Miniprotein binders against q8lar0. Designs and how they scored, part 29

Target 1, 344 residues: q8lar0
Amino acid sequence: FNDGLLPNGDFELGPRHSDMKGTQVINITAIPNWELSGFVEYIPSGHKQGDMILVVPKGAFAVRLGNEASIKQKISVKKGSYYSITFSAARTCAQDERLNVSVAPHHAVMPIQTVYSSSGWDLYSWAFKAQSDYADIVIHNPGVEEDPACGPLIDGVAMRALFPPRPTNKNILKNGGFEEGPWVLPNISSGVLIPPNSIDDHSPLPGWMVESLKAVKYIDSDHFSVPQGRRAVELVAGKESAVAQVVRTIPGKTYVLSFSVGDASNACAGSMIVEAFAGKDTIKVPYESKGKGGFKRSSLRFVAVSSRTRVMFYSTFYAMRNDDFSSLCGPVIDDVKLLSARRP
Short names: E, the ipSAE of ESMFold2; O, the ipSAE of OpenDDE; V2, 0.75 times the mean of E and O plus 0.25 times the DockQ between their complexes.

## First folded at step 15 (miniprotein)

Design y2 (at its last look DockQ between E and O 0.94; V2 from the best seeds 0.84)
Fold by OpenDDE base, look of step 15:
Structure y2 (fold): chain B 344 residues (1-344), chain A 92 residues (1-92)
Amino acid sequence: as target 1 above (344 residues)
Amino acid sequence: SKVTIRIEITVPDPETAEKIAEQLREMIEWLAELLGVEVEIEVEVRGNTVIVTIKIKGDPEEIEYLIKLLEMWLEEMAAKLGAKVEVEVERE
C-alpha cells in the first residue's frame, strides 16, 4: 500500500441487511475489509439519535464506536517503512472522548474533546514504522459510558507512505517546506491535525514534533493559501500549538533562520504574531491578516551555542474564523530554512 | 406518498457491477427498515451496467431522506470507481 484511502476506508460499502439491528452491526465481518469488535454502529449521514444529528463528514455512511469498540484492517506495507494514518473523527458524547490508534507495537491516544472546526469533526493523523510487511490498523474507543452506543464517529481512513527528507546543503532543517506529511483527503477543506507527540518518536510530519498541548493543522494549497509549494502548517491554537525541530549546529557559528508567515485564506482575520525560536534566541513576527491569503518573509540571525539547536514556532494569540466565529485558526508558517550565514 | 427511483450505474468491469448491485440491494433494504418505509426493489446487471428500480411507499420526509442518502452514496461511488450514474425520480 502506498497512498490514499484504505480499502473501504470511507465505509461506503456497508453490511448486509441481515447483519444489522437498527444501526448496530451484529457481525464482526459485516463491514467489508474491516473486522469489528464491541458495539459498532453503521451510521447514515444525518441520522437522528434523540436530539442529536450525527454528522458524517464524507459520503453517506460512517461508523460509530461504542463502549470498547474497535475496527481493524490488515494492510500490506513494507517492513521498515514509515506511514501516516489519516482519519476523521467526531465526538458524539457529552463527555470527554478519546481514541486509541495502533499498529503493533505502536499506539497513540488521541483526545478528541477539543473542537477545532465548527463542522463537528476533525481530521487526525498518526505515524508508525512498519515492523513487518503487514500491519493491523486498529482504531479503538477505550471509553465506557452508560450508553454503550455513545462514542466517536469515524470516517475517511487513509494512509500515506512517508519519506522523511534529509538535511541538505541548502537547508539543514528537515522538511522545512512541510511538503512531506500525512495524506490530505481530497474534497475536504478542513486540513489535517497533527496531534501532540508525547508518546511516539515518529511524527506524521517528518522532521517536526508537535511539542504543545494541542495540535497544529496541516493545510494544502488546493483549499488554502500556502506561501510555498503545496503544503504548510497553520498554528491554530496560539501558544498551545507549537512545532519544533532539533538540528545539528556548530557552537560559535552564525546561522540565519528564515521563514514565511501568512494566513491560510480561511477567513482568519486579525492581528497575528508568530514567535520563532532558535535556542534561546527569539523573534516576534507580526502579521496583519485579512483572511484572504498572503504572506511575508522574516528571519532570525543567531549564534549557535551548542551542537544541537531547537527551532520552534508558535502563535502568540488565539484566533477564530470570522465567518463562523467558532473554528480555531491562526497564522501559517512555511518555507523554513536554516543556513550558515557564511554561505553565499 | 409513493416514489419510483430508477438508477443506472455503469462501472469499468462486470465484477464490480455485481458487487455494486448487491451492495445497493442490501443498503436499500436496510435503510427501508431503518426508516420505516416500504420498498420494492428490482436489480438487474447487464454487463458493466447496473439497473435498479425502487418503488418506495411511506412518510414523505423519510422517503426524501432515503433519496438523499442514495444520491450521496452514488456520488461517492461515481467518483471512487469512475462510474457513470443516471438517476430518475418520479414522485406521485
Scores: ipSAE 0.827, ipTM 0.950, lowest interface PAE 0.5, mean pLDDT 94
Fold by ESMFold2, look of step 15:
Structure y2 (fold): chain B 344 residues (1-344), chain A 92 residues (1-92)
Amino acid sequence: as target 1 above (344 residues)
Amino acid sequence: SKVTIRIEITVPDPETAEKIAEQLREMIEWLAELLGVEVEIEVEVRGNTVIVTIKIKGDPEEIEYLIKLLEMWLEEMAAKLGAKVEVEVERE
């Protein structure tokens, strides 16, 4: 397996004409590299379905997963290694459309919402640990509607190997710069949603858990302003969008948590506040965003009370983009460091 | 309305040329049925080069949509395969 789009992950290789009934794919092997089940459509970009126009984010074609529909691909992986799946999805009709992404026995149900972008397409990510030398990657619409074609559009299915970083003498936080994370599809500038996960889940952002009601957004310097390096995290939903890591500390010892707060240059203007936590200690960092990039650095000095300290970030306020007034956005965090310190 | 499209695709090897020729023919036949346009397709594979001539008759709006889809798809194939693609459209 090579990092990037799965074989035919962008669906640009389509079925034979004899396998089509209108846009419906009637043969479960008709889309090269994919095994299908349920009601599946192959959609040309700009296709009209009644009064709707179905637009594809990149390339000419996407798939639509109707009632109980699945797409599946078997991928060679390295047993015991960690991987992140990225895919684009948009809802087409039902209010609470969702997708179930799985590599057995683990799965995640992801609601497909429009609150994160005005295009209606978002990149989603999910991570797994390979249990064998192959992974059966399944994306499934569990919904059933009166219109059997009703369901999400899928495009741009990609995967990358994750190499979870370890703490160092220069930073006892893992992945403090967020440089290890999900695959960012070229020419798609929405960022990658990292949905909420539990402590027992395998995060697509190694070292960090999304301990909140809503996703955080993983952003890259090719498409956004980031404080340092090539990657950062945008806290898009206030207190409902939070990222955390538990770190080993020595009770009684003094530490300094330092980090950058900025904006992604995505028209997210407003008076923002990032709240950083180290155990029970906290700091509120105001940032006046013009939506045009920039950042400032802040720090929190604390004395560890426990051998394990929870470091967490969220935004205190919700913000929306100036250019559409409907897409959630927020401050960017980056360059997160934790080091011990002495005070005379 | 009547339109003639000539597509010339040069790819790295003859096996890829055969695969692209088949994909393009199947796609055009499907889209023609879907859009309700009449097509006459001639496909020739010469080593690493695919030459496709498409004569389309039908609703002008559907013909322009088909042309745009073909251009989008060909751009993706050119980028993915390192292929050289030439497209000529003659509107009559």
Scores: ipSAE 0.802, ipTM 0.943, lowest interface PAE 0.7, mean pLDDT 88
ESMFold2 (binder alone), look of step 15: mean pLDDT 86; pTM 0.842

Design y3 (at its last look DockQ between E and O 0.96; V2 from the best seeds 0.00; counts 0 for: oily chain .118)
Fold by ESMFold2, look of step 15:
Structure y3 (fold): chain B 344 residues (1-344), chain A 92 residues (1-92)
Amino acid sequence: as target 1 above (344 residues)
Amino acid sequence: SKVTLRIEFTVPDPETAEKIAEYLKDLIEWLAELLGLEVEIEVEVRGDTVIVTIKIKGDPEEIEYLIKLLLLWLEEMAAKLGAKVEVEVERE
């Protein structure tokens, strides 16, 4: 296994003409490297179906998963290792379109929502721990509509090995800089959604869980402004977009939680507030965003009351990009550190 | 409307050239059927080079869509294979 697109993960190799009826794929092995089930279409970018124009985010082709359709690929992995899957998806017709991503016995159902981008395409991520030397990666549309072709478009399926970082004497938090996270597809500048995690799931952002109703967005310095390093997290849906980590602390000891708050240079201008939590202690950090990057540091000093302290961040308010008026955006957090401090 | 499209695709090895030639012809035939276009396709493989000449007749909008789609696909394949692509378009 190598990090990046799965074999034929961008679907630029498709069925032979003899396996097609219009755009419908008839043979379950017709798309190289993939096994198909249910109603599957192979869609050229810009194809018209009714009054819809189906555009893909990169390249010439994508796959549409109709009623109860799935695509599957078997990938060689290392038993016991952690991996994150990234893929592009867009809804095409039905309200409440969703995808079920699985590597048995684990799975996650992901709503395909229209609030994160004006293009209708978003990158999604999901993580698993390999239970054997092979993983059967399945992306499935569990939906059923009157039109059997109705369902999400899929493109750009990639995977990355995750190496969860450990706390150090310089930072009790794991992955405080967010440098370990899902694969960012080159030449796609949307960021990567990390949908809410269940308690039993592995996180594509090691050390951190998305404990909210909506996703957070993982952003890279090639396409966005980030306060430090190459990666950061954008809190895109007010109090419904939150990221958290539970750390070991010593009751009675004083700690300082420090972090950066900024903007991604994505036209998300406005008055913002990031709320940071360490257990019951909290701070509200105002930030006036001009939508052109930049950041400031803030900190929260607290005394631990438990051997486990929950550190959490969210934005107080919703914001939308002022260049498209339809995409959720918000403040960026980065460079999160937790260190013990001496009592006065 | 009529358009002649000439594609010259040079790859690192002759086996790849043969596979691309077969695939590209089949792909164009499928897309032409999907778009309601008439096509005449001539394919020549010269060692590591594929030469495809496509005479396209039909709706001008669908012809331009097909050309744009093929250019996107050829760009992706050239990047994947370390190949060189040259395309000439002659419109009538």
Scores: ipSAE 0.822, ipTM 0.946, lowest interface PAE 0.7, mean pLDDT 89
Fold by OpenDDE base, look of step 15:
Structure y3 (fold): chain B 344 residues (1-344), chain A 92 residues (1-92)
Amino acid sequence: as target 1 above (344 residues)
Amino acid sequence: SKVTLRIEFTVPDPETAEKIAEYLKDLIEWLAELLGLEVEIEVEVRGDTVIVTIKIKGDPEEIEYLIKLLLLWLEEMAAKLGAKVEVEVERE
């Protein structure tokens, strides 16, 4: 497997009628290409549950994971290679909801409490290193509610082979343009959340770690304004959305960190400030966003004090989109370069 | 309310057509039951083309929901399979 939706990753192929009790799936193998555990529902878009309407971001169907429910798919991979999983998830309960994503022995907990989009759906990403030529991808709801059906909706499960970039003489940062990252679903315009890495050393955004409490958003040029190339990062949760990378530096040597700051053309209008760090050195870059795209370049000159320097970006303030007054948004960073001030 | 839905779904090969025909019929039956609708379904496969005629009776809102859902599904499947879909709706 390389890139794209997993087999029946959009769940547009569902169970046979005989395997259904209402929306509940009775047979553990009833959903093509997936193995089920626990209380799993096959949900049509617009399904009414009481006063709640379950909306699927795209397509006609999704799955809902009830109490301790899981979906599993075995996929062919290349041992030793890195992959990112991308999927859509929506909260359907008022309680604290989380998802466990795993490819043995790797696992991550995805909190889905934070609402990044007004649609109720967010795209999440997670990365793993294949330990064999096969991977069992498992999405699990660890929650237990009074209503066993209560749980997150899952849709659009995709995967991409990651090729971690290496530092070059043109940039000692890895993946400074963010062109390497998780699969972006072409039919969804919300971007992909890169969640905080709490357990695994592997990032779906190679070279970069999200060390903050909240996620950053991975955006594409088809749906957003991107300063350079086809991908960028949106800092959507102020200081709680931080992306960082540790690079090798020579103590006493002067370096220049340069980067682009802009907006994603997503109606995120207002005064923004990006704070960039290189070790203890910092610069605040103001940006007046009209929410219609645009960017400017900035740079930070510093002298390295250690053999390792931490580069980090976050947004000073929280912001919300002006069109819905609810979706979290922020400044875009892109085209990040770190070079020695002395030209080789 | 009574509605007749006619679907013509053309796929790249006859084998796929047979599979789609069977699946689509079953899907409609499930959805109809879920929505409390009465349906009569006729399915015909002509080569690489699936022809489905559905007569639907019941709550008007639920009927429209079913139609909307089916159209959405057909669109997704058409894109996935490189298929063509034509739909006619008669409302009584």
Scores: ipSAE 0.844, ipTM 0.954, lowest interface PAE 0.5, mean pLDDT 94
ESMFold2 (binder alone), look of step 15: mean pLDDT 81; pTM 0.781

Design y4 (at its last fold request DockQ between E and O 0.95; V2 from the best seeds 0.85)
Fold by ESMFold2, fold request of step 19:
Parts: structure tokens; sequence; C-alpha cells
Structure y4 (fold): chain B 344 residues (1-344), chain A 92 residues (1-92)
């Protein structure tokens, strides 16, 4: 397996006409490379779904997972290796929608929400550790509605191998620059949501866990301003959008946590505050965002109290994009470093 | 409203040409049924080139939607297959 779209992960190859009743797919193998169950539809971009018209982010087709529907594909993987799945999803019904993403025995239930973008589509990510030489990747709608077609649209299913970085003598934090993370689909400029981690085993952002009620957003330098390198994290939902890492420290020793706070150049203007934590110690970093990029550095000096110190970031307040006044946005963090210091 | 579309697709090999020809006819038939437009489809395969001619009758908005879908799909398939695609549209 090479990193990128799964075979037919963009669903541009669909069922034969004889396997269709309108948009409903009636045979479990009719969509190439996928095994289906439950109520599944093959949807042309812009097809009207009740009162909704949803344009697929890229290409001509997507799948809709109605009542108890699943799509599954078996992919060769390396046992013991880590992988991240990225996919686009959009809600199509008035009721709450969610998806259960799994590679047995691991799974995560993800709410499909409209707060992160005005297009109706977001990229979601989820990670697993391969327990065998293959992965049965399943995306499932556990919902049951009176309209059996009711459920999320799915597109752009991709995967990449993750290589969790190790701490170094120049940074005891893992992945402080966020350069290792989920696959970013080319030609999609929304960033990738990393939903809250419900299992404390694996993260699509190695070294970091999303320990909050809402997602953080993984952003790339091709579509956003980032302080350093090619990747950063946007804290999109105030105190409900947080990322954390536990690191080994020596009790009694002094450390300096340093980091960048910035603006993604995504029309997220306002007076922002990023709060950084190292155990019980904290700093509030104000940043005036103009929605046009830029960053500053800040640091927090502290004395470790235990052999394990929790480093965490969130934004104090909610913000919304000033070009639509409805999509959640926030400050960017990047270039996070933790080093010991000898002089207080 | 009446529209005639001519699609010419050149792919790397003749086996792929035969497969895309069958797939594209079937796709157009499904979309036509879904959109409630009438289609007459002629398909010719010449080695590694597929020529599809479609005569479409129906609601002008549904015809334009079908054309947009086909153009999107052909763009994706051209990129995936390394194919050359030419589309000519004659509106009446």
Amino acid sequence: as target 1 above (344 residues)
Amino acid sequence: SKVTIRIEITVPDPETAEKIAEYLRDLIEWLAELLGVEVEIEVEVRGNTVIVTIKIKGDPEEIEYLIKLLELWLEEMAAKLGAKVEVEVERE
C-alpha cells in the first residue's frame, strides 16, 4: 500500500446501471473495490437530497450511507505499523449524524457536524495500529431514521503510514513541529479535523492527543499560513479544542516550553489568547489576528513536579471566520519545543 | 431542448478503451434515467480511442447538469488514466 487514496477511494467508479434503483445501490459488490451493507446510495455531485444540494469537494460522485449502512475495503498493511485514515464527510439530514470508523478491534464514533465549515464538508482523520497483515477498513452509519436513505455523504477515503517521531536532545517533545500527521488530500483546502481521542491508544497526530470536546484542525502550508515547516495545528473551538502530550521529566529540574502562536490566513480575525500548560504551570499568550497570517513566539519556564509532565494548549475564547461569521476558527500553534534549563 | 455531445477519449491501450466505452455508455444511461432526460448513445472503439456521441432531449437545466457531471468525471478519469479527452457540445 502506498500513501494516498484507497483504491476507488474517491468513488469515481460506481455501480452498473443494472445494480441501481434510482441512486440506491442494490448489490453489495456493485461499487468497485468496496463491500457494502445496509442502505447505500451512489450520489452525483450536486444531486438534490430533499432540500439540500451538496457539491462533492472533488470529482463527480460520492456515496451516502443510509440506515445501518457500511462500506468496507481490505488493505494490505504491515503488522505493528501505525496508519491514519482521512475521509471527507457531510451531513445530509436534519438529525444528528455520526460515523463509526473501524479497523477491528479499534473504532471511533465521530459526530458529523456543521460548525467547522460553511461548505458542509469536512475532512476527518483517525488512526490505528495494524494488528495483522491486513486491515478491514469499515465506515459505518449506526443510525436508523424513518427515511432509510438518511445519513452522511462520504468521499475521498485515503490512508497513510505514520512514523511516530522520538524525542531528541534538542526537543524532548515528540512531533513538536506537527510535521507528522494525517494525509491532506490534494486540492482540498479545508484542513483535516482531528476529532477528540476516545481511546488513549493512537492518534493521527503522533505524540499528541486531542483531549477536548471538539476537534483540532491540522493545516498545511500549501493552503494556510503556518509559522514553521509545512504543518501546524489550529485550535478551532476555544477551551473545547485542545491538544496535549505527556512527556518524561525529572522532578525538581527546570524546563522551558517554547512555541509559536499565529494566524492561519483564513479570515479568522480577532483578539486571541492561547493558553499553554506544563503540569500546573501556565501562560496566557495574547495574539491579535488579522486573518492574514503571522506569528510570534512565547515560552513558559517551569520546574517539573513529577516524572511525567502534561503539556497542553487551547484557545481561551471561541472565534468565527469573519468571511462567513459561522465557521469555527482560532489561533495556530506550531514549533513546540521542551528543553531542560540549568539557571532559573 | 436538444444537445449533441461528442466525446473522444484516447487511452494508453486498447483493453482500457473497451472497458471505458462500456462503462461510459452505462453511466450515461443511468444518469439519463435519474435526471429524466432522453438519450441516444453511439459508441465506437478504434484501437485505443473511444468516440461517444450522445443526443440529449429534455429539460435544459437537467441537460446542463448532466454535461457538468460528465465533464467533472472525464477530468478525473483523464488524470487517472493519463488519457486525452476532447468534448464538443452543440446546443440547439
Scores: ipSAE 0.820, ipTM 0.945, lowest interface PAE 0.7, mean pLDDT 89
Fold by OpenDDE base, look of step 15:
Structure y4 (fold): chain B 344 residues (1-344), chain A 92 residues (1-92)
Amino acid sequence: as target 1 above (344 residues)
Amino acid sequence: SKVTIRIEITVPDPETAEKIAEYLRDLIEWLAELLGVEVEIEVEVRGNTVIVTIKIKGDPEEIEYLIKLLELWLEEMAAKLGAKVEVEVERE
């Protein structure tokens, strides 16, 4: 498997009628290509649960994971290769909902309490290294609520083989253009969240680590304004959305960090500031966003003081979209380059 | 309210057509039960084409919801399978 939706990753193929009790799936193998555990529901888009309407972001159906419920799919992979999993999730009950994503022995906890989109759905990504030629992908709700049906909705499970870029003589940074990253679902215009790395050293955004408390957003040129290429990063949660990379440098040598700052053409209008760091050196780059796209270039000249230099970006302020007044948004960074300064 | 839906799905091969026919019938029955509407379903497979006729009786809102779900599902299936889908709805 390389790129795209997993087999029945959109759950548009559901259980047989005989395997259903209302929306509850009563057979662990009833959903094609998936193995179920615990209380799992097959939910049609627009399903009413009391006063709540369960909206599916794309298609007609999704699954909901109740108390300690999980879905699992075995997929063919290449041992030693890196992959990213992308999926849509929405909370339906408690504010403190979370999901566990795992491919043994790797696992991650995805908090979904933070609302990034007004739609209620966000795309999450996670990366793993294949330990064998097969991977069991598991999405699990570790929560226990009074209502066993209470839990997150899951849809659009996809995977992409990652090819981590190497530093070159043209750029000491890896993946400075962010062109390598998780699968972007073509049918969803929300972007993909790169969550904070809390457990393992693998990032769905190769070369970059999210070391902040909140995620950054991975955006595509089909749905957003991107300064260069087809991918970029949106800093959606101010200082709590930070992306960083450690690079090898020569102490005493002068370097220039250059990058693009702009907006994603997502109605994120207002005064923005990107703070860029190279070790102890920093620059604040103001950007006046009209929310209609655009970018400018900036650079930071510094002398390396160590054999390793940490490059980091975050946004100084929080911002929200001016069309819905609720979705988190921020400045876009792209085309990040680190090079040794040429002697005049 | 009474509504008749006619669905015509053309797929690349007859085996897929048979599978879709069976699945779609079952799906409609499940949804009908879930939504509390009454349905009469007729399914025919002609080569690579599946023809489904659904007569629905019940609450107008639930009927429209069922129609919407089917349309969404058919759209996804069309994209996945490279199928051609035609839907006709007659409202009485």
Scores: ipSAE 0.830, ipTM 0.948, lowest interface PAE 0.5, mean pLDDT 94
ESMFold2, look of step 15: ipSAE 0.809; ipTM 0.946
ESMFold2 (binder alone), look of step 15: mean pLDDT 86; pTM 0.843
ESMFold2, fold request of step 19: ipSAE 0.814, 0.814; ipTM 0.944, 0.945
ESMFold2 (binder alone), fold request of step 19: mean pLDDT 86, 87, 86; pTM 0.841, 0.845, 0.842
OpenDDE base, fold request of step 19: ipSAE 0.810, 0.808, 0.803; ipTM 0.941, 0.940, 0.939

Design y5 (at its last read DockQ between E and O 0.94; V2 from the best seeds 0.85)
Fold by OpenDDE base, look of step 15:
Structure y5 (fold): chain B 344 residues (1-344), chain A 92 residues (1-92)
Amino acid sequence: as target 1 above (344 residues)
Amino acid sequence: SKVTIRIEFTVPDPETAEKIAEQLREMIEWLAELLGVEVEIEVEVRGNTVIVTIKIKGDPEEIEYLIKLLEMWLEEMAAKLGAKVEVEVERE
């Protein structure tokens, strides 16, 4: 497997009629290409549950994971290769909801409490290193509620082979343009959340770690304004959305960190400030966003004091979109370069 | 209310057509039960083309919801499979 939706990753192929009790799937193999455990529902878009309408972001159907429910699919991969998993998830309960994503022996907990989008759906990403030529991808709801059906909706499960970039003489940062990252679903305009790395050393955004409490958003040029190339990062949760990379530097040597700051053309209008760090050195870059795209370049000159320097970006303030007044948004960073001030 | 839906779905190969035909039947039967509507379903495969005729009786709102779901599904599948789809809806 390389890139794209997993087999029946959009769940548009459903169970047989005889395997259904209402929306509950009775047979563990009833959903093609997936193995089910626990209370799993097959949900049509617009399904009414009491006063709540379940909206599927794409297509006609999704799955809902009840108490301790899981879905599993075995995928062919290359041992030693890195992959990112992308999936849509929506909270359907008022309680604290989380998802466990795993490819043995790797696992991550995805908190889905934070609402990044007014639609109720967010795209999440996670990365793993294949330990064999096969991977069992498991999405699991560890929660236990009074209503066993209560749980997150899952849709659009995709995967992409990651090729971690290497530092070059043109940029000692890895993946400074963010062109390497998780799969972006072509028909979804929400971007992909890169969650905080709490457990694994592997990032779905190669070279960069999200060390903050909240996620950053990975955006594409088809749906957003991107300063350079086809991908960028949106800092959506102020200081709680931080992306960082540690690079090798020579103590006493002067370096220049350059980067683009802009907006994603997502109606995120207002005064923004990006704070960029290189070790202890910092610069605040103001940007007046009209929410219609655009960017400017900035740079930070510093002298390295260690053999390792931490580069980090976050947004000073929180912002919300002006069109829905609810979706978190922020400045876009892109085209990040770190070079020695002395020309080689 | 009574509604008749006619679907022609053309896929690249006959094997896929058989799978789609089966999927459509099962899906429609399930949705009909879920929504509390009555359906009569006729499905046939001619080469690479799936032909489905559905007669639906029941609550108008539920019928329209079913139609919407079918259209959504067909659109997604058509895009995914590189297929062509034609849908005709007759409302009585």
Scores: ipSAE 0.837, ipTM 0.954, lowest interface PAE 0.5, mean pLDDT 94
Fold by ESMFold2, fold request of step 19:
Parts: C-alpha cells; structure tokens; sequence
Structure y5 (fold): chain B 344 residues (1-344), chain A 92 residues (1-92)
C-alpha cells in the first residue's frame, strides 16, 4: 500500500464498450480494479442527463452509484494500523443522498450535502483501524429511487496511512498542529471534510473528534492560508460542528491552552468568534476576517478539576464565502498547544 | 461537421503502450455511440508509442465535447505515466 489514489481510484481506466449500455456498466468487473454491484454508471465529465449536466471534479470520468449500488476494492494493509480514506462525492437528484463507507466491521453513513461548496463536489474522509492484512473498501449508496440511476457521483478515491502522534513534554495535546490527517488530493482545492465521528469511531484527524451535526474542513497550505505548518482546521458550521480532544491532566494543576485563530484566504470575510473550551473554562476569541489570510494567538489559562479535560473548539457564527454566496466557511484554528503553567 | 484528430502518445514501455491503445479504442467507440457521432478510428502501436487517428462526423457541439474530454483524459494519463502526448486537431 502506498499513500494516494487507490488503483484506478480516479476511474480514468474505464470499461470496454461491450460492457456498456449507454452510461450503465453491465458487468460487475468492467471497471478495472473495482468490483461493482447494483446500478452503476460510468460518467464522462459534462454528460447531460435531462436537465442535469454531470461535471466531475478532476479528470475525465467518474462513477455514479444508483439504486443500492456499491464499488469495492480489496487493498493490502498492515493489521493494527490506522488509515484514512478520502473521496470526492456529489449529489445528483435525490434530496437526501448519502453514502455508506465501510471496511468491515466498521462503517459510516455520510449525508451528501451541498452547503460546503458551490460546485456540489466535496472531499469526504473516514478512518478505520485495519483488522486484518487486507481491507475491503466499500462505498455504497443505500438509497432506492424511482429512477434507478439516481444517486451520488464518486471520484478520486484515495487512502493514506495515519500515524497517531503522542503527547510530549512540549505539548500534551496530540496532533495540535493538525499535520496528521486525511489525504488531500493535490489538484482539488476544496479542502477535505471530516464529518462528525461517533464516540467509538476512529478519526481521520488523530487525537481529535468532530462532534455534533456537521463537518469541519481540513485545509492545506498549498490551497489556503494556514497559521502554522502545512495543515489547519476550518470551522465551517458554527455551533453545529466542533473539534474536540480529551487530554490527561492532573487535578489542581494550572494549564495554558494556546492556539491560533485565523483566516483561510478563501473569501470568508466577517466578524468571527472562536470559542475554546477546557472543561468548564472557556474563552471567546474575536477575529475580523478579511478573507485574505492572517491569524492571531490566543490562550486560556485554567486549573484542571479532573484527570481528563475535554478541549474543544467551535465557531459561534455561520459564515458564507463572499465569492459564491452559498458555501459555508469560517475561522481556522491551528497550532494548538496545552502545557502545564508550573513546571518542576 | 467533420474533424480529424491525430494523437501520438509515448509511454515508458511497450506493454503500457498496448494497454493505452486498447483503452483509447474502447473509450472512443463507446463515446461515439453515446454522443451519436460517427467515428473512423485507426490505432497503431509502434514500440512505446501509440498513434491514433480519429475521423469524426456529427453535430459540432458533440464533436467539441468529445475533443475536450479526450484532451482531459490524455493530460491525466500523461501525468500519471510520465508520458509524452501530442494532439493535432484539424477542423473542416
């Protein structure tokens, strides 16, 4: 296994003509490297179906998962290791399209929402711990519609190994810089959605869980302004999403939580507030975003009351990018550190 | 409308050239049927080089769509394979 696109993960190798009925793929092994089930279409970018024009985010082709359709690939992995899957998806016709992503016995059902980008295509991420030396990666549309072709478009299926970082004497938070996270497709500048995790899921953002109802966005310095390093988190959904980590603390000791609040340089202008929490202690950090980058540091000093302290961030308000008036955006956080204030 | 496309696609090895030639033939034949255009396609593999000549007759908008799609695909494949691609389009 090498980090990046799965074999034929961008679907640029297509079926033989004899395996096609229009755009419908009629042989379950016709798309190289993939096993299919249900109603699957192979879609050329820009293809018209009635009033719809089906554009793909990269390259020439994508797949569409109609009624009860699946795509599956078996990948060699290292048992006990952690991996994150990234893929592009777009809704086509049904109001509440969703995808079930799985590596047995684990799975997640992800709603395909149109609030995160004007193109309708977003990168989604999901993580698993390998239970054997192989992983059967399945992306499945559980939906059934009158039109059997109705369902999400999929492209750009990638995977990377995750190496969860440890706390140190320099930072007892894991992954405070967000440098370990989902694979970012090099030619797609939308960022990568990390949908909410359940409490017993593995996170594509090691150390951190995404909580509540909506995703946070993992952003890279090649396409966005980030406060530190190459990665950051954009809080795109106000109080409907949060990123959190539980850390070990010593009751009675004083700690300082420090972090950057900034602007992704993605036309997200407005008066922002990031709320940071350490247990019951909180601070509101205002930031005037110009949509053109920049950041400031802030900190929260607190006394731990428990051996486990929940550190959490969310944005107080929703914002939309002023270059499309429809895509959710928000402040970024980065360079999160937690240290004891008094040392021996 | 009538268009002639000539593609020269050079890859690192002959086995890959044969694979790409097969993919191009199957893809173009499928897309021609899907778009309702007539194609005459000649595919030749010379060592590491695939040479494809496509004569297309049909609706001008469908022909331009096919050309753009083909260019997108060739660009992606050239980047992935470290290949050299030349495309010549003659519109009549």
Amino acid sequence: as target 1 above (344 residues)
Amino acid sequence: SKVTIRIEFTVPDPETAEKIAEQLREMIEWLAELLGVEVEIEVEVRGNTVIVTIKIKGDPEEIEYLIKLLEMWLEEMAAKLGAKVEVEVERE
Scores: ipSAE 0.814, ipTM 0.945, lowest interface PAE 0.7, mean pLDDT 89
ESMFold2, look of step 15: ipSAE 0.805; ipTM 0.944
ESMFold2 (binder alone), look of step 15: mean pLDDT 84; pTM 0.806
ESMFold2, look of step 18: ipSAE 0.796; ipTM 0.941
ESMFold2 (binder alone), look of step 18: mean pLDDT 84; pTM 0.814
OpenDDE base, look of step 18: ipSAE 0.826; ipTM 0.951
ESMFold2, fold request of step 19: ipSAE 0.804, 0.812; ipTM 0.942, 0.943
ESMFold2 (binder alone), fold request of step 19: mean pLDDT 84, 84, 84; pTM 0.812, 0.813, 0.810
OpenDDE base, fold request of step 19: ipSAE 0.830, 0.828, 0.823; ipTM 0.952, 0.951, 0.950
ESMFold2, last read: ipSAE 0.795, 0.808, 0.812; ipTM 0.938, 0.943, 0.943
ESMFold2 (binder alone), last read: mean pLDDT 84, 84, 84; pTM 0.808, 0.811, 0.810
OpenDDE base, last read: ipSAE 0.829, 0.828, 0.826; ipTM 0.951, 0.951, 0.950

